# Designs tried in a protein design chat: miniprotein binders against q9h3h3. Part 92

Target 1, 235 residues: q9h3h3
Amino acid sequence: EDGFTAEHLAAEAMAADMDPWLVFDARTTPATELDAWLAKYPPSQVTRYGDPGSPNSEPVGWIAVYGQGYSPNSGDVQGLQAAWEALQTSGRPITPGTLRQLAITHHVLSGKWLMHLAPGFKLDHAWAGIARAVVEGQLQVAKVSPRAKEGGRQVICVYTDDFTDRLGVLEADSAIRAAGIKCLLTYKPDVYTYLGIYRANRWHLCPTLYESRFQLGGSARGSRVLDRANNVELT
Key: E = the ipSAE of ESMFold2; O = the ipSAE of OpenDDE; V2 = 0.75 times the mean of E and O plus 0.25 times the DockQ between their complexes.

## First folded at step 7 (miniprotein)

Design PC16
Fold by ESMFold2-Fast, scan of step 7:
Structure PC16 (fold): chain B 235 residues (1-235), chain A 105 residues (1-105)
Amino acid sequence: as target 1 above (235 residues)
Amino acid sequence: TEDKVRELFEYLIELFERAMKRVEELLKKAEEAAKNGDTETAEKYLEEAKELAKKAEIIIRWLKKLAELTGNEEFKRMAEEAKRIIEEAEKRLKEVEEKVKEARS
């Protein structure tokens, strides 16, 4: 109802998905080519719309790395969106449980760990670590946003197959930490992205399910993971 | 505010125009690959064009909803023009699909 912030965020997400992607696909490209590809396309220098002096002359929506075993399965996104429109016009409450049920019914189960970093060396270094973990098989797939026209932080997304599989979500967190990542991570199921559940959503839902914080010493070389919905510590 | 709705509407129109340009570029690449006997590459470009056109249809739905919400006559006309453009692109896509099938035979 109010405002169009959620609509703007959804439109920007759709634009990024529809514009060309720069992809390193480990299913068809030898791992030995990765370092050259990372040097050619550092995310801090790749611009969203192809500014003069950047590595790209055309718009780039995402920079992505696909692992050798990556098999995309988005589920029935069209059926999910139809069911969502029906739910919005019904008298039924819209809750995390209702969204989870829609996701399960339509097999829209993927989700992602998100990290936000300012453009610069630390972003490029973090992305390189994640990309190597994907190509080496510790993670399945990841992408990073290009530099926005007005600046601001960029996002690295590290995907898992099933947001309802807590062990798989935690395993991905461990692999991200093993890659040297120490910043705050939050986990968002793709069903929330497809339905426009962002920070400013109309239903006042928390847009992420988990958060991960790096711990120094006394943490088994890992992180503290919190289930945000139930306020339960998982690690 | 109508200013922010206009910004969103114009952003969606620009996205739609970029998508239509890319659909045509992909279709030209599919035609050229088919002409050269590379039917595998032609099918890949054709499928990418189909997926992009399907996403562009969602943009049309958003443009229509925004025009309805605002009652803005300019938005309504722009949404109608975008609908015409995608219908032409769908015809073009069918033409290229048939050329790819012919090259396979």
Scores: ipSAE 0.312, ipTM 0.661, lowest interface PAE 2.8, mean pLDDT 84

Design PC17
Fold by ESMFold2-Fast, scan of step 7:
Structure PC17 (fold): chain B 235 residues (1-235), chain A 105 residues (1-105)
Amino acid sequence: as target 1 above (235 residues)
Amino acid sequence: TEDKVRELFEWLIEMFERAMKRVEELLKKAEEAAKNGDTETAEKYLEEAKELAKKAELIIRWLKKLAELTGNEEFKRMAEEAKRIIEEAEKRLKEVEEKVKEARS
C-alpha cells in the first residue's frame, strides 16, 4: 500500500472538479437537444485528458446534466476544512456524528448515490437513462466520470441537496430504479469526499451512509435500502 | 514513495496553473458581458470564477502540506509562489466584481 493513497485519491477528485466539464444544462437548453448531446458525448468514449480519436481533444473532469430546477449550493468548504483541522487537533473523537455536525455548521449538505460500471454499452445506456430522468425532473443533477484507464470502472453520481434528509435520499433511489437501473448503489455525503473519507480511512468510519440493492418482487420502490452508518434496514 | 510524492506535487502545480488560466478567462468574459449590459451573464461567469478560485485555494493547502511532510525546500518555494499567484487572482476577482456591480446600477 502507498502511504499517500488517501492524498492521491483526494487530489484526483479535486483535479476532476477543477478541469472543464461537459454540461447539458436543462435550465438553458431545450430537452429536445438531449439525445444528440448524449450521442456526441458517450462517457465510455470521452477521455479524461483528451485524445485525437475521442470526442474531446482537451481535458474533461466530468460529464454532467443539470435539471431545470437545479440550484447549486456548495456550502462553505473552506470553513469545513479549517474546522476539520481544528477537530483533529482538539483530541475530540472523530465520529459520524461530529462530521455530520461540521457539515451542518458549514452548510456542506449535498450527497450522492454512486454506481460503478465498466466502460461500454451498459455504462452509456445507464447514463442515458439517468440523464433523461434529470431532464424530465425526476432527479435534480447527475454526473459521470470520463474514461481514465483502459478497462477501469467509471462512476455515475446522482446528487441530492441534503444528505440529512432521509426521505429525499430514498426518493432519489426510487427515481434511479424507475429509470431502469438494477446495479448496486451506495450513498456518500460530499462532506466525506471533501475530508478524504474513503474505504481505508484511519478513523475506521464507514465511507458510505446507505446501500441500495435491486429488489426482485414487484415492490413499488424496486429496491432494499440499508442505513450502513446505523446498521438498520430502511426498506 | 519519494518519486511518487514528487509526481503528485508536480501534477497539483499543473492543475493549479490550468485553474488560474481558466479563472482569468472567466473574468474576461464577465467583464465583456458587464460592458454590454448583460449583467445576468456577467454574474454567472463571476460566480464560476469565484468557485474555481476557492477550489484552487484548496490546492495551495495540499501543496503546503506536501512541502511540510517532505521537508523539501523547493516544494516550499513553489507552494509560496502559487500562494502569491492566487492572491493576485483574488485582487483581480474583486476588481471584476466591482465592475459587475457598477454595471447593474
Scores: ipSAE 0.098, ipTM 0.531, lowest interface PAE 4.5, mean pLDDT 83

Design PC18
Fold by ESMFold2-Fast, scan of step 7:
Structure PC18 (fold): chain B 235 residues (1-235), chain A 105 residues (1-105)
Amino acid sequence: as target 1 above (235 residues)
Amino acid sequence: TEDKVRELFERLIEMFERAMKRVEELLKKAEEAAKNGDTETAEKYLEEAKELAKKAELIIRWLKKLAELTGNEEFKRMAEEAKRIIEEAEKRLKEVEEKVKEARS
């Protein structure tokens, strides 16, 4: 795409990852402190670059909660990037299977459920529910974007360790639903993010592996999960 | 466009500079924790610094690629300066890693 829009979006995402984060770390902080921390840093009020009217005066890339068992492992992102450049130069087919193998080879396995919500009480309430689920051990780790644009949507990301572990991905969906979340969820492996593969990419790859929709009624499960890559209903 | 490429390059440089400053802050915190015998906290900060440094390496690859594609001499100079900075940060990281290891064992 002309004008480097995808590259600018990737740079913005990388900048958020690299700027300071506001973290509640359940590995070192008692769970009893969570409610006060959530009240101090509601995501609808924390600003991306800081200002006197917000809880933060300095830039904040993400607001995050780490579970008691959380062990960060980004894998070999540098090796992944080098292998990706080599793959593109080789002229070999670029497919979901090829990217999956690249991710496995370089141990870049994490992925995330995404939900987009407008700034306000519903966002703050959804984040509080997710944060409590993380601290209570139903989820491993989550983060939410700060407010970057007046009226623009913010994103909550709920991570799983291994996007190839379908059971783990589905367990995370169930825990999100149990926390009271009813909006659309989409699941993306981090390998696609690191390689800059977004919705409109030149390889026509769908970066979303799963989609979850809330359903009330006759099902015992609170959601319907679709495998977008294989067009298979999982629930 | 040329304007978009220049904006991207400048954005990457600014992002890289902020990342390097944060890496040094994290490494200082790791050293202080290790010196005080708090090896768990020291390992936590060291882990954060390592992950941030890995992300900064990706910026260097982008800077070098853009400098090569454009043939812009100013971009080349800035990319070389960034490369020098990351190499010094990697040496600093290994130094702190050894201090944390020594305090742990």
Scores: ipSAE 0.155, ipTM 0.558, lowest interface PAE 4.1, mean pLDDT 83

Design PC19 (at its last look DockQ between E and O 0.56; V2 from the best seeds 0.00; counts 0 for: pae O 3.4 > 1.5)
Fold by ESMFold2-Fast, scan of step 7:
Structure PC19 (fold): chain B 235 residues (1-235), chain A 105 residues (1-105)
Amino acid sequence: as target 1 above (235 residues)
Amino acid sequence: TEDEVRKQFEELIKRFEKAMELVEYLLEMAERAAKNGDTKKAELILRWAEKLAELARKIIEELKKLAEETGNEEFKRMAEEAKRIIEEAEKRLKEVEEKVKEARS
């Protein structure tokens, strides 16, 4: 049964990726237009499949903001998926190290900090902060899910280009915190998303690599970051 | 218990309904991709639709098993309705497959 849930989530993610996106592209659009764009497309009101009462009449897979320096590199996802099927058929152990090696071999290196928020003011406010940080150059690229037909929490994804670059991952966390975000963050490499590794996976893999919690007090302001796989605090 | 089996049956029905809704949506996406000349995209989408349909068949087998074990006539009727729904979706899937093949030539 957990296998069915993972496959369903993977298919939904694929459909969202293939549906149209609402994009603010800072490479071609003046930063002065961002506030109007954010007001037009608040993620709590944009619907996944389009509704007469929403800002969109047609399906929207994602709402995204591209930074000025954004240069997409998804790697060889097809080769990754073929190698994954071969690995499962081989009967070899499936571990974080094996997945990391597959990701490196196929150049599927991107990853993302995730925050899950209920539809409403807090979600829209958090997204606006992230979007401004992207346009101002503190973050590279981000996206947020539209409101699902069945309801539930929406997700903001803030991307880094290489999940094996711990420093880059931590710098993104710092920038998210500097943008005023205080909720729990978890970091997930895109390779896990492409391979359908979610909360209840049958390989008993931790579905995320890092966890970030906001900390106001202490010697430094910002966050505490935990390496979830090894139970080691990094900050 | 009987109540635990009822809850399990209802959860399987919900999973089946979600899977069928997604399959139909994917089939519409595949048709649009084929009409736009993107047959590679259409074939990828069809692969996912086929996989979800196969998983939905397995849900139906579990629904049938639970209906027979309980002897519940309502559960048996719901399982038969689910079977009709997936048979229609599988026919739709084959129709879209043929359209994609035609667009490829």
Scores: ipSAE 0.334, ipTM 0.722, lowest interface PAE 2.7, mean pLDDT 86
Fold by OpenDDE base, look of step 8:
Structure PC19 (fold): chain B 235 residues (1-235), chain A 105 residues (1-105)
Amino acid sequence: as target 1 above (235 residues)
Amino acid sequence: TEDEVRKQFEELIKRFEKAMELVEYLLEMAERAAKNGDTKKAELILRWAEKLAELARKIIEELKKLAEETGNEEFKRMAEEAKRIIEEAEKRLKEVEEKVKEARS
C-alpha cells in the first residue's frame, strides 16, 4: 500500500469514529438482551452508509459493546498531538520508545487487539463470541466495523486500558482465544492512531507492537504472542 | 505509450476524486462536531481534511505535468477542473475552521 492509501484509510477510520455507533451497553442493558441485539445488528449485514435493505437506514461508524467495568478515558490527546508536532520539528529521532514515553506522559495508554475477517457467518460468529465475553466481564470493550459498500474485510477491535501493561495485553489475548477466535491478532496502541502512524509511514515505525498466533495443543492461552519491537516471544 | 499515460492519468483522477470525497465528508463531520460542542474532535477532523487537501494538490500537480507532457487538451481541461474543485474545498475548509473557532469561544 502506497502512502496515499494509508492516509486515505486513516481518514476513513476517523470519519467512522464520528458517525453514529450502534452500541450495546451492558451497564444499562440487561445481558439477556444481547442475543436479540446481535441478531438485529449482525456486522456482516450492517452497512457503513445505511444501504437499502440493511438493518440500519443511517450511516454507522462502528458497532460496539461496552462491559460493566468500561470507563472511557482518552487521556490528554491534545497535549500528545502538540508534543508530537514539536518532536517532528525538533528533528530528533523518533522511535517506538519515543512514542511510548509520549503516551505515558499524556496518559494516552489504550490499545487494541485487531482481527480482520471477511463478511459472513464467521465474522458474525466471532463478533458474537467477543460481545458475550465483554458482557460477561472477561473483556472491557470491543467494536467491529460495518460492511463497506465495496466489501472487503471487516475489523474487530478488542481494547485494553494500558498497552504498557504486558500482563493485561496477554490476558485480553487469552480471553479472545477462549471466545473461540483462531485467526491472527495484532495489537496496536491508540497513540499510533492519534498520531497518524499507519502502515508505510514516513518514520518506518511498525504500528503493531504484538502479534498473537493461535496454537493447537499449546499452553492454557492457546496462542503464541510475539513482541514485534524486540522480536521476542512473550508466552 | 499513449495508452499507459492515459491509464496513469485516469488513476490519478480516481485518487483525486476519492481524496476530495473524503475532504467533503470530513468537513461535514467537523461542522457537526462543532455544532455539538465537540470542538476537540472538530479540530482533529480538520487537520485530516487539510492533509487530504494537500494530497489532492500534489495529485493535481502530477495531472498538470502529464497533461503538459502529452499536450492532450482533454487532460489539461480535467486538470484545470480538478484545480477548481480543490480551491472550492479549501475555501469551505477555511469557513469550517472559523466555525470551529467560534464554537471554542
Scores: ipSAE 0.025, ipTM 0.460, lowest interface PAE 3.4, mean pLDDT 87
Fold by ESMFold2, look of step 8:
Structure PC19 (fold): chain B 235 residues (1-235), chain A 105 residues (1-105)
Amino acid sequence: as target 1 above (235 residues)
Amino acid sequence: TEDEVRKQFEELIKRFEKAMELVEYLLEMAERAAKNGDTKKAELILRWAEKLAELARKIIEELKKLAEETGNEEFKRMAEEAKRIIEEAEKRLKEVEEKVKEARS
């Protein structure tokens, strides 16, 4: 409902994307260096703007780990954005199906599992597990937000290369759980991010495609995954 | 009630202040990008700074509306101060825009 909040959050997201990132790139950095890097830059201590007492002296937009198989390809984002503008003036209804088709047409197919955690040991532990899974090849790329000056929860994003590939998205969920992650996960296709469509948007679109909840008390880690668009359970 | 209106006004002021902090940061980012020779990045950042400045003006319009509805002179003075702040930021935005234009090949 609140358009002011949505526009402000979009600007903050853009600024973070364009600021420097702290990156562990497995394509150019030996895996044996990962533990030292994680110890140097725990996400609960890395500050967005380089605050006193933090390990970073300069702004950090994101902390990221690129796996050996990471192949950066955002697709035709400019064509997507142009088609989005044309769609808004066309008079045709804007629906989740419309966004899906735009993403397919312009090959903007990536998406991400999201988890929100308060600063502290649980966040740093979860990030370390995800980062190791990426370097070991079970996941391809992940990032975590630095600590905001005002505080609050931070986000870990675990990317997949094709949100229309349901099996691939579910495999990433399984890999996240195998890394010891028990919190709620939500999945957002990147098309929503590139178009600046957040939860409080004019079209009442829900950017969350899937939700994953860990099963309590299982001897093996498992997930219950809900398809939010169709309101059906996938597992 | 007066308490409800004051709380609403104070929340809008807080949002305005956060927006302006980000505008100032974006202007610095744009200047750095231009100095590094990345004028396309600088132009994109400036577009976002302009959009956020427009948001800040919308907040000011709501502040003015509340000040008019209540006749509260303190609210009127605070809305005018916010207007001065955004006007100075927009002046700096235009200055940075000209610097980026001059840096373009």
Scores: ipSAE 0.570, ipTM 0.839, lowest interface PAE 1.4, mean pLDDT 87
ESMFold2 (binder alone), look of step 8: mean pLDDT 84; pTM 0.810

Design PC2 (at its last look DockQ between E and O 0.76; V2 from the best seeds 0.00; counts 0 for: pae E 3.1 > 1.5)
Fold by ESMFold2, look of step 8:
Structure PC2 (fold): chain B 235 residues (1-235), chain A 105 residues (1-105)
Amino acid sequence: as target 1 above (235 residues)
Amino acid sequence: TEDKVRELFEYLIELFERAMKRVEELLKKAEEAAKNGDTETAEKYLEEAKELAKKAELIIRWLKKLAELTGNEEFKRMAEEAKRIIEEAEKRLKEVEEKVKEARS
């Protein structure tokens, strides 16, 4: 329409990032406390704005678990943003390759596997499995959205530190599957998030780099992972 | 359309205002912790305030772009006011940072 749909999505994501988070930090909290924390704050019951009857009385933007080895490293986000602004005014083409190069140049390399689930037992069970995998060291960091006022799907994000390191991304997929997750997973590099490029953006970019589908019919339980950029199956 | 652009602009202004209120609260907590000799806690509050201010600066860039795209003078004035507010907050951040560093020594 008027080209602001992606900007609205980016603003809503920014609002969630800026509101308080509920965090289990394995670097400072014993692993034996995880089950009690999960029981206190199931994502299907933690509300975005602290509704009556919720376990939270204040707004919550995200529920997160930080692993023992979690070290925040966003890279040169300010330089990335400046280069992005310059690129947009330069008249040069904006392509997935251009975005990849910006991310590499500014060392903004993190990305995340995403899964979307309706509120309820399935969501809470999936989150608990992911949270345990993070605390046990199979994954580094994950977050899940709280329950929105509208009863739509919620998202679990499982981060990796370098979207260009294909093996590391696939290892995270494997750890997610080992936690019992069978739903569709999609992978999005954080460069798209930092630049406010979501689906339905004005450049028609697809921020999904990989898709992972659980494979039911094989003797070895595993994922089928598709590289969306090259339309190539990796597994 | 024009109504959708105004809706986005107003949302960004509200978000900026919430962020700046929280930055000031965090800076006050950092000063209080430093006064009490708890420099580790003071440094954590200060770092959180710095990160939030960086996000608020991104909002300013979006506000300026919307003002430029629309040619709307009201949007331009509001974006300039937001810019002035964050410049004062950055000055305040530096002042609190020095207080925390001095307390550590």
Scores: ipSAE 0.287, ipTM 0.642, lowest interface PAE 3.1, mean pLDDT 85
Fold by OpenDDE base, look of step 8:
Order: structure tokens, then sequence, then C-alpha cells
Structure PC2 (fold): chain B 235 residues (1-235), chain A 105 residues (1-105)
């Protein structure tokens, strides 16, 4: 993969974040309207650029659901970016520990469970389950990518407030599994997104801190969660 | 590699321009809502505009970095122009904020 692949992916992510979002906000909209909203904007049919015949006529970056307890707190992203630039210039080694300390210092602590699904019924059904879990207060906030012109997999992101809180990360995994999701989940801190740490990044950093695999007949969580940094099972 | 950096730079410029256009549209909507006495809607559009402007500032950092990396004087000029645009938008944001405050009173 070319040396700028990570930067291009970061730019595309920024583009999606800056385009209009389709949002269901449970703080202002009755929960009884969720099913109608899901039917109006199924993620498999909502297109990134508002293609003819799609539910959206304008570009959509994300489809999102906000829970009753959702409070947007992005921390000091600008300070984080400045510190990251200074760190790169210093030539000091960059490790996952370094990124964790930067995140803590600048209060950029949010993270997300990620699942990748092909467009279609399975995606829309998974999204409906997650959206309901958010509206019911089992999860705080989630978003799903719209359908790309080229097709490919869409991503559902389920957020937690603090990637350093292992219990909170594990509770979100449990809620996702309870919503009927059985695919592989990966957990990525938002600090990695803000700093452009994607797959094949020039620093060879793994952007995934945790992996969750569905387990039949296992613990009450229905999953095994692996700490990738330490190669230790947390469940 | 040079072509890829150029493509990335041009893409970031396009994103910046699109974001700034949307900021201005949101500010106009906020002003119109304020004139109509709908202060809640005006505040919503104003906050969305502020958030989008902050994201646009992050793009400018990338533009500057790419300009420095390439040493391309055209890229430097474009990054500086983008900075001027965001500074003007920030002034406009403050003006609209005051109008919304006046509409609340």
Amino acid sequence: as target 1 above (235 residues)
Amino acid sequence: TEDKVRELFEYLIELFERAMKRVEELLKKAEEAAKNGDTETAEKYLEEAKELAKKAELIIRWLKKLAELTGNEEFKRMAEEAKRIIEEAEKRLKEVEEKVKEARS
C-alpha cells in the first residue's frame, strides 16, 4: 500500500465528518418515531453523495442516533494536534503509550467499537438493533456510514466516553452483543482518528486496542474480548 | 508520491471550500431564524456553524503541513488564503452570535 494511503483515508474520514448528518436525537424526538425514521433512512439505501433514487438528495457523511444521556465532548483536539506535530518533529519514539498519554493530557478520551458489514438487510437489521439500544439507554451514541458509490462494506461505530475505562468498553461490547450483533468487533480510540492513525500508517501503529469475537454458549457477555496491545483476554 | 501529495492537497482544498460554504449557509439560516424570533433554531444553526468552522481549521493544519513538506509555493499561498477565509468566517460567526443574543433579549 502506498505511503499516503493512511492520509487519504484520514481525509475521506474528515470529509464524511464535515458533510451533513442524518440524526435521530432521542433527547428531542420521541422513541416511538424511531421505527419510522429507520424505515425512511435505511443505511443500505442512503447514499454518500445523494444519488438519484436514494432517500437523501444531498450528501450524507453519517447516519447517527443520539441517546438520552449523550453529551458531546471532543476535548482539546486542537491542542492534541499541536502536541502530535511537536512530537513528530522531536524524533522521539511514538508508541501506543505515547498516544494514550496525549489523549489523557488533552481529554480526547472517546473511542468506538467498529463493525464492517456489506450493504443489505443484515446491515440494516444490525443498525436497527444498535439504534434501538441507543434510544433505550443501553448505548450512548452510534453512527453508520452511508452506501458508497463503489459499494463495499459500511461501518457501524458504537461510541464509549473513555477508551481507558476497560469496564465501560466491555459494557458496550455486551450491549452490542445483546442487540444481536455476532460479527467481529474492533475497538479504536478517537485520538487515533484525529491523528490520522489508520491501517498501514507510517509509524506501524495498530489502531485497534481491542477485538471482540462472538462466543456461543460462553459467559453472559456472549463474546471474548482481546487486548491487542498486551495479547491478553479480558473476559 | 508527488502526484499523490498534490491530489491530497487539492482534495483538502475542495473539502475546505465546501465546509466554508456550508458555514456561511448555516449563518444565514441562523440570522433568518433570529429575525423571525426563533432563537432556538438560530442557536442550533450557530452551534453547527461553529463546530464546522473548527473542523475546517484542522484542514488548514493539514494544508500547511503538505505545503511545508513539498516546499510548493503555490500550496503555501493556498494554505494562507484558507487561513484568511477562516478568520473572516470567525468574525462573521461573532456577528451572528451577537444578533442571536439580541433576539433573546
Scores: ipSAE 0.419, ipTM 0.760, lowest interface PAE 1.2, mean pLDDT 88
Fold by ESMFold2-Fast, scan of step 7:
Structure PC2 (fold): chain B 235 residues (1-235), chain A 105 residues (1-105)
Amino acid sequence: as target 1 above (235 residues)
Amino acid sequence: TEDKVRELFEYLIELFERAMKRVEELLKKAEEAAKNGDTETAEKYLEEAKELAKKAELIIRWLKKLAELTGNEEFKRMAEEAKRIIEEAEKRLKEVEEKVKEARS
C-alpha cells in the first residue's frame, strides 16, 4: 500500500519552509513598489527548483508578502515536536483539545486560511488581490507556493497570529472575501502542519478547523463559515 | 515500502545539506554586514540563520526516528553525521553572534 505518503508531504512542506523565499516586506519597502514586484514574480511562473526560463534560477520555497505590522512568532516548534513524541508514547488520547493545549503551551498559535488554484491568470489575480490587502493592512501576512515540476494546484496561505482567537480568524475570512476571493477556503492551525496532520491521518482528526464558502445571493451576502470540529455555523 | 522509506530518508538528507549550506551563507553575510558597521542588517541575517538551524534540528530528529524504525545501520551513521554537522554549525553561529554583538558595542 502507499505507506509514508503523509511523511513525504510533511517533508516537502518542511523543504518549502527552509528553501529561500521571495518576499515583499511592507515594513521596509514602499507600497508603491508592490505592483512591479507582483508583475516580476507571478506565482504561476515562479518555479519551485529554479529554471533559466522562469523569473528564478534558484530554488524558491514560498512567495510571501509581509504586512507593515507583521511580527513573526513561530513559537517553540522544537519543544512542540518533543512533546508530541512524548504524547504518542504516553498512551494519552490524541484529540483536538490535547493538540490545542500542546500548541498553547509551546506558543505555536499561528494558523492560516488555505485556497487551492490551478496555475494561470486566476491564481495570479487572486494572489495580487491578497498581496494588496496585506500591504494595505487588512491582512497581516500571506504566501503562495511556486509552480511544482509536475504541475498541479498551487496554494495561497493567509495567516492569522492566533488560531484560538475565533474573531480574528473570521475577520481574516472577511478581508479575503473583500479582496474578491470566491473559492472554497479552509482554515488550518500551524500546529497541525508541524505535526503532519493531513486528510485521512492516523489519529482520525479533522484536518481543518473551519471552512468558508462564498455566498452572494439570497437574504445574506458574504461568506458562510462552518466550525468543522463542532459542526456549527458561525456565519 | 522499504524503497519509499529510503527515498524519504535521502530527501531529508538533501534538504539538511541545502539548509546547512544556506546557514553558512547567511552567517558570512552577517559577518560582512557587521564588519561594515551595518549591525541592523547583520542581526537580520543572524536571525534567519538561527531559525533555519532550528528547522534543521527537526530534520535530524526525523532522520534518527527513521533510522530507529528501519534498524538500518547506514541510516544511523548518516543521522549521526548530520548531528555532528549541526553541532559545528551551532558553534559557528555563536562565533558570528559574538562578532555582531562586538560590532554593535
Scores: ipSAE 0.395, ipTM 0.743, lowest interface PAE 2.3, mean pLDDT 85
ESMFold2 (binder alone), look of step 8: mean pLDDT 84; pTM 0.802

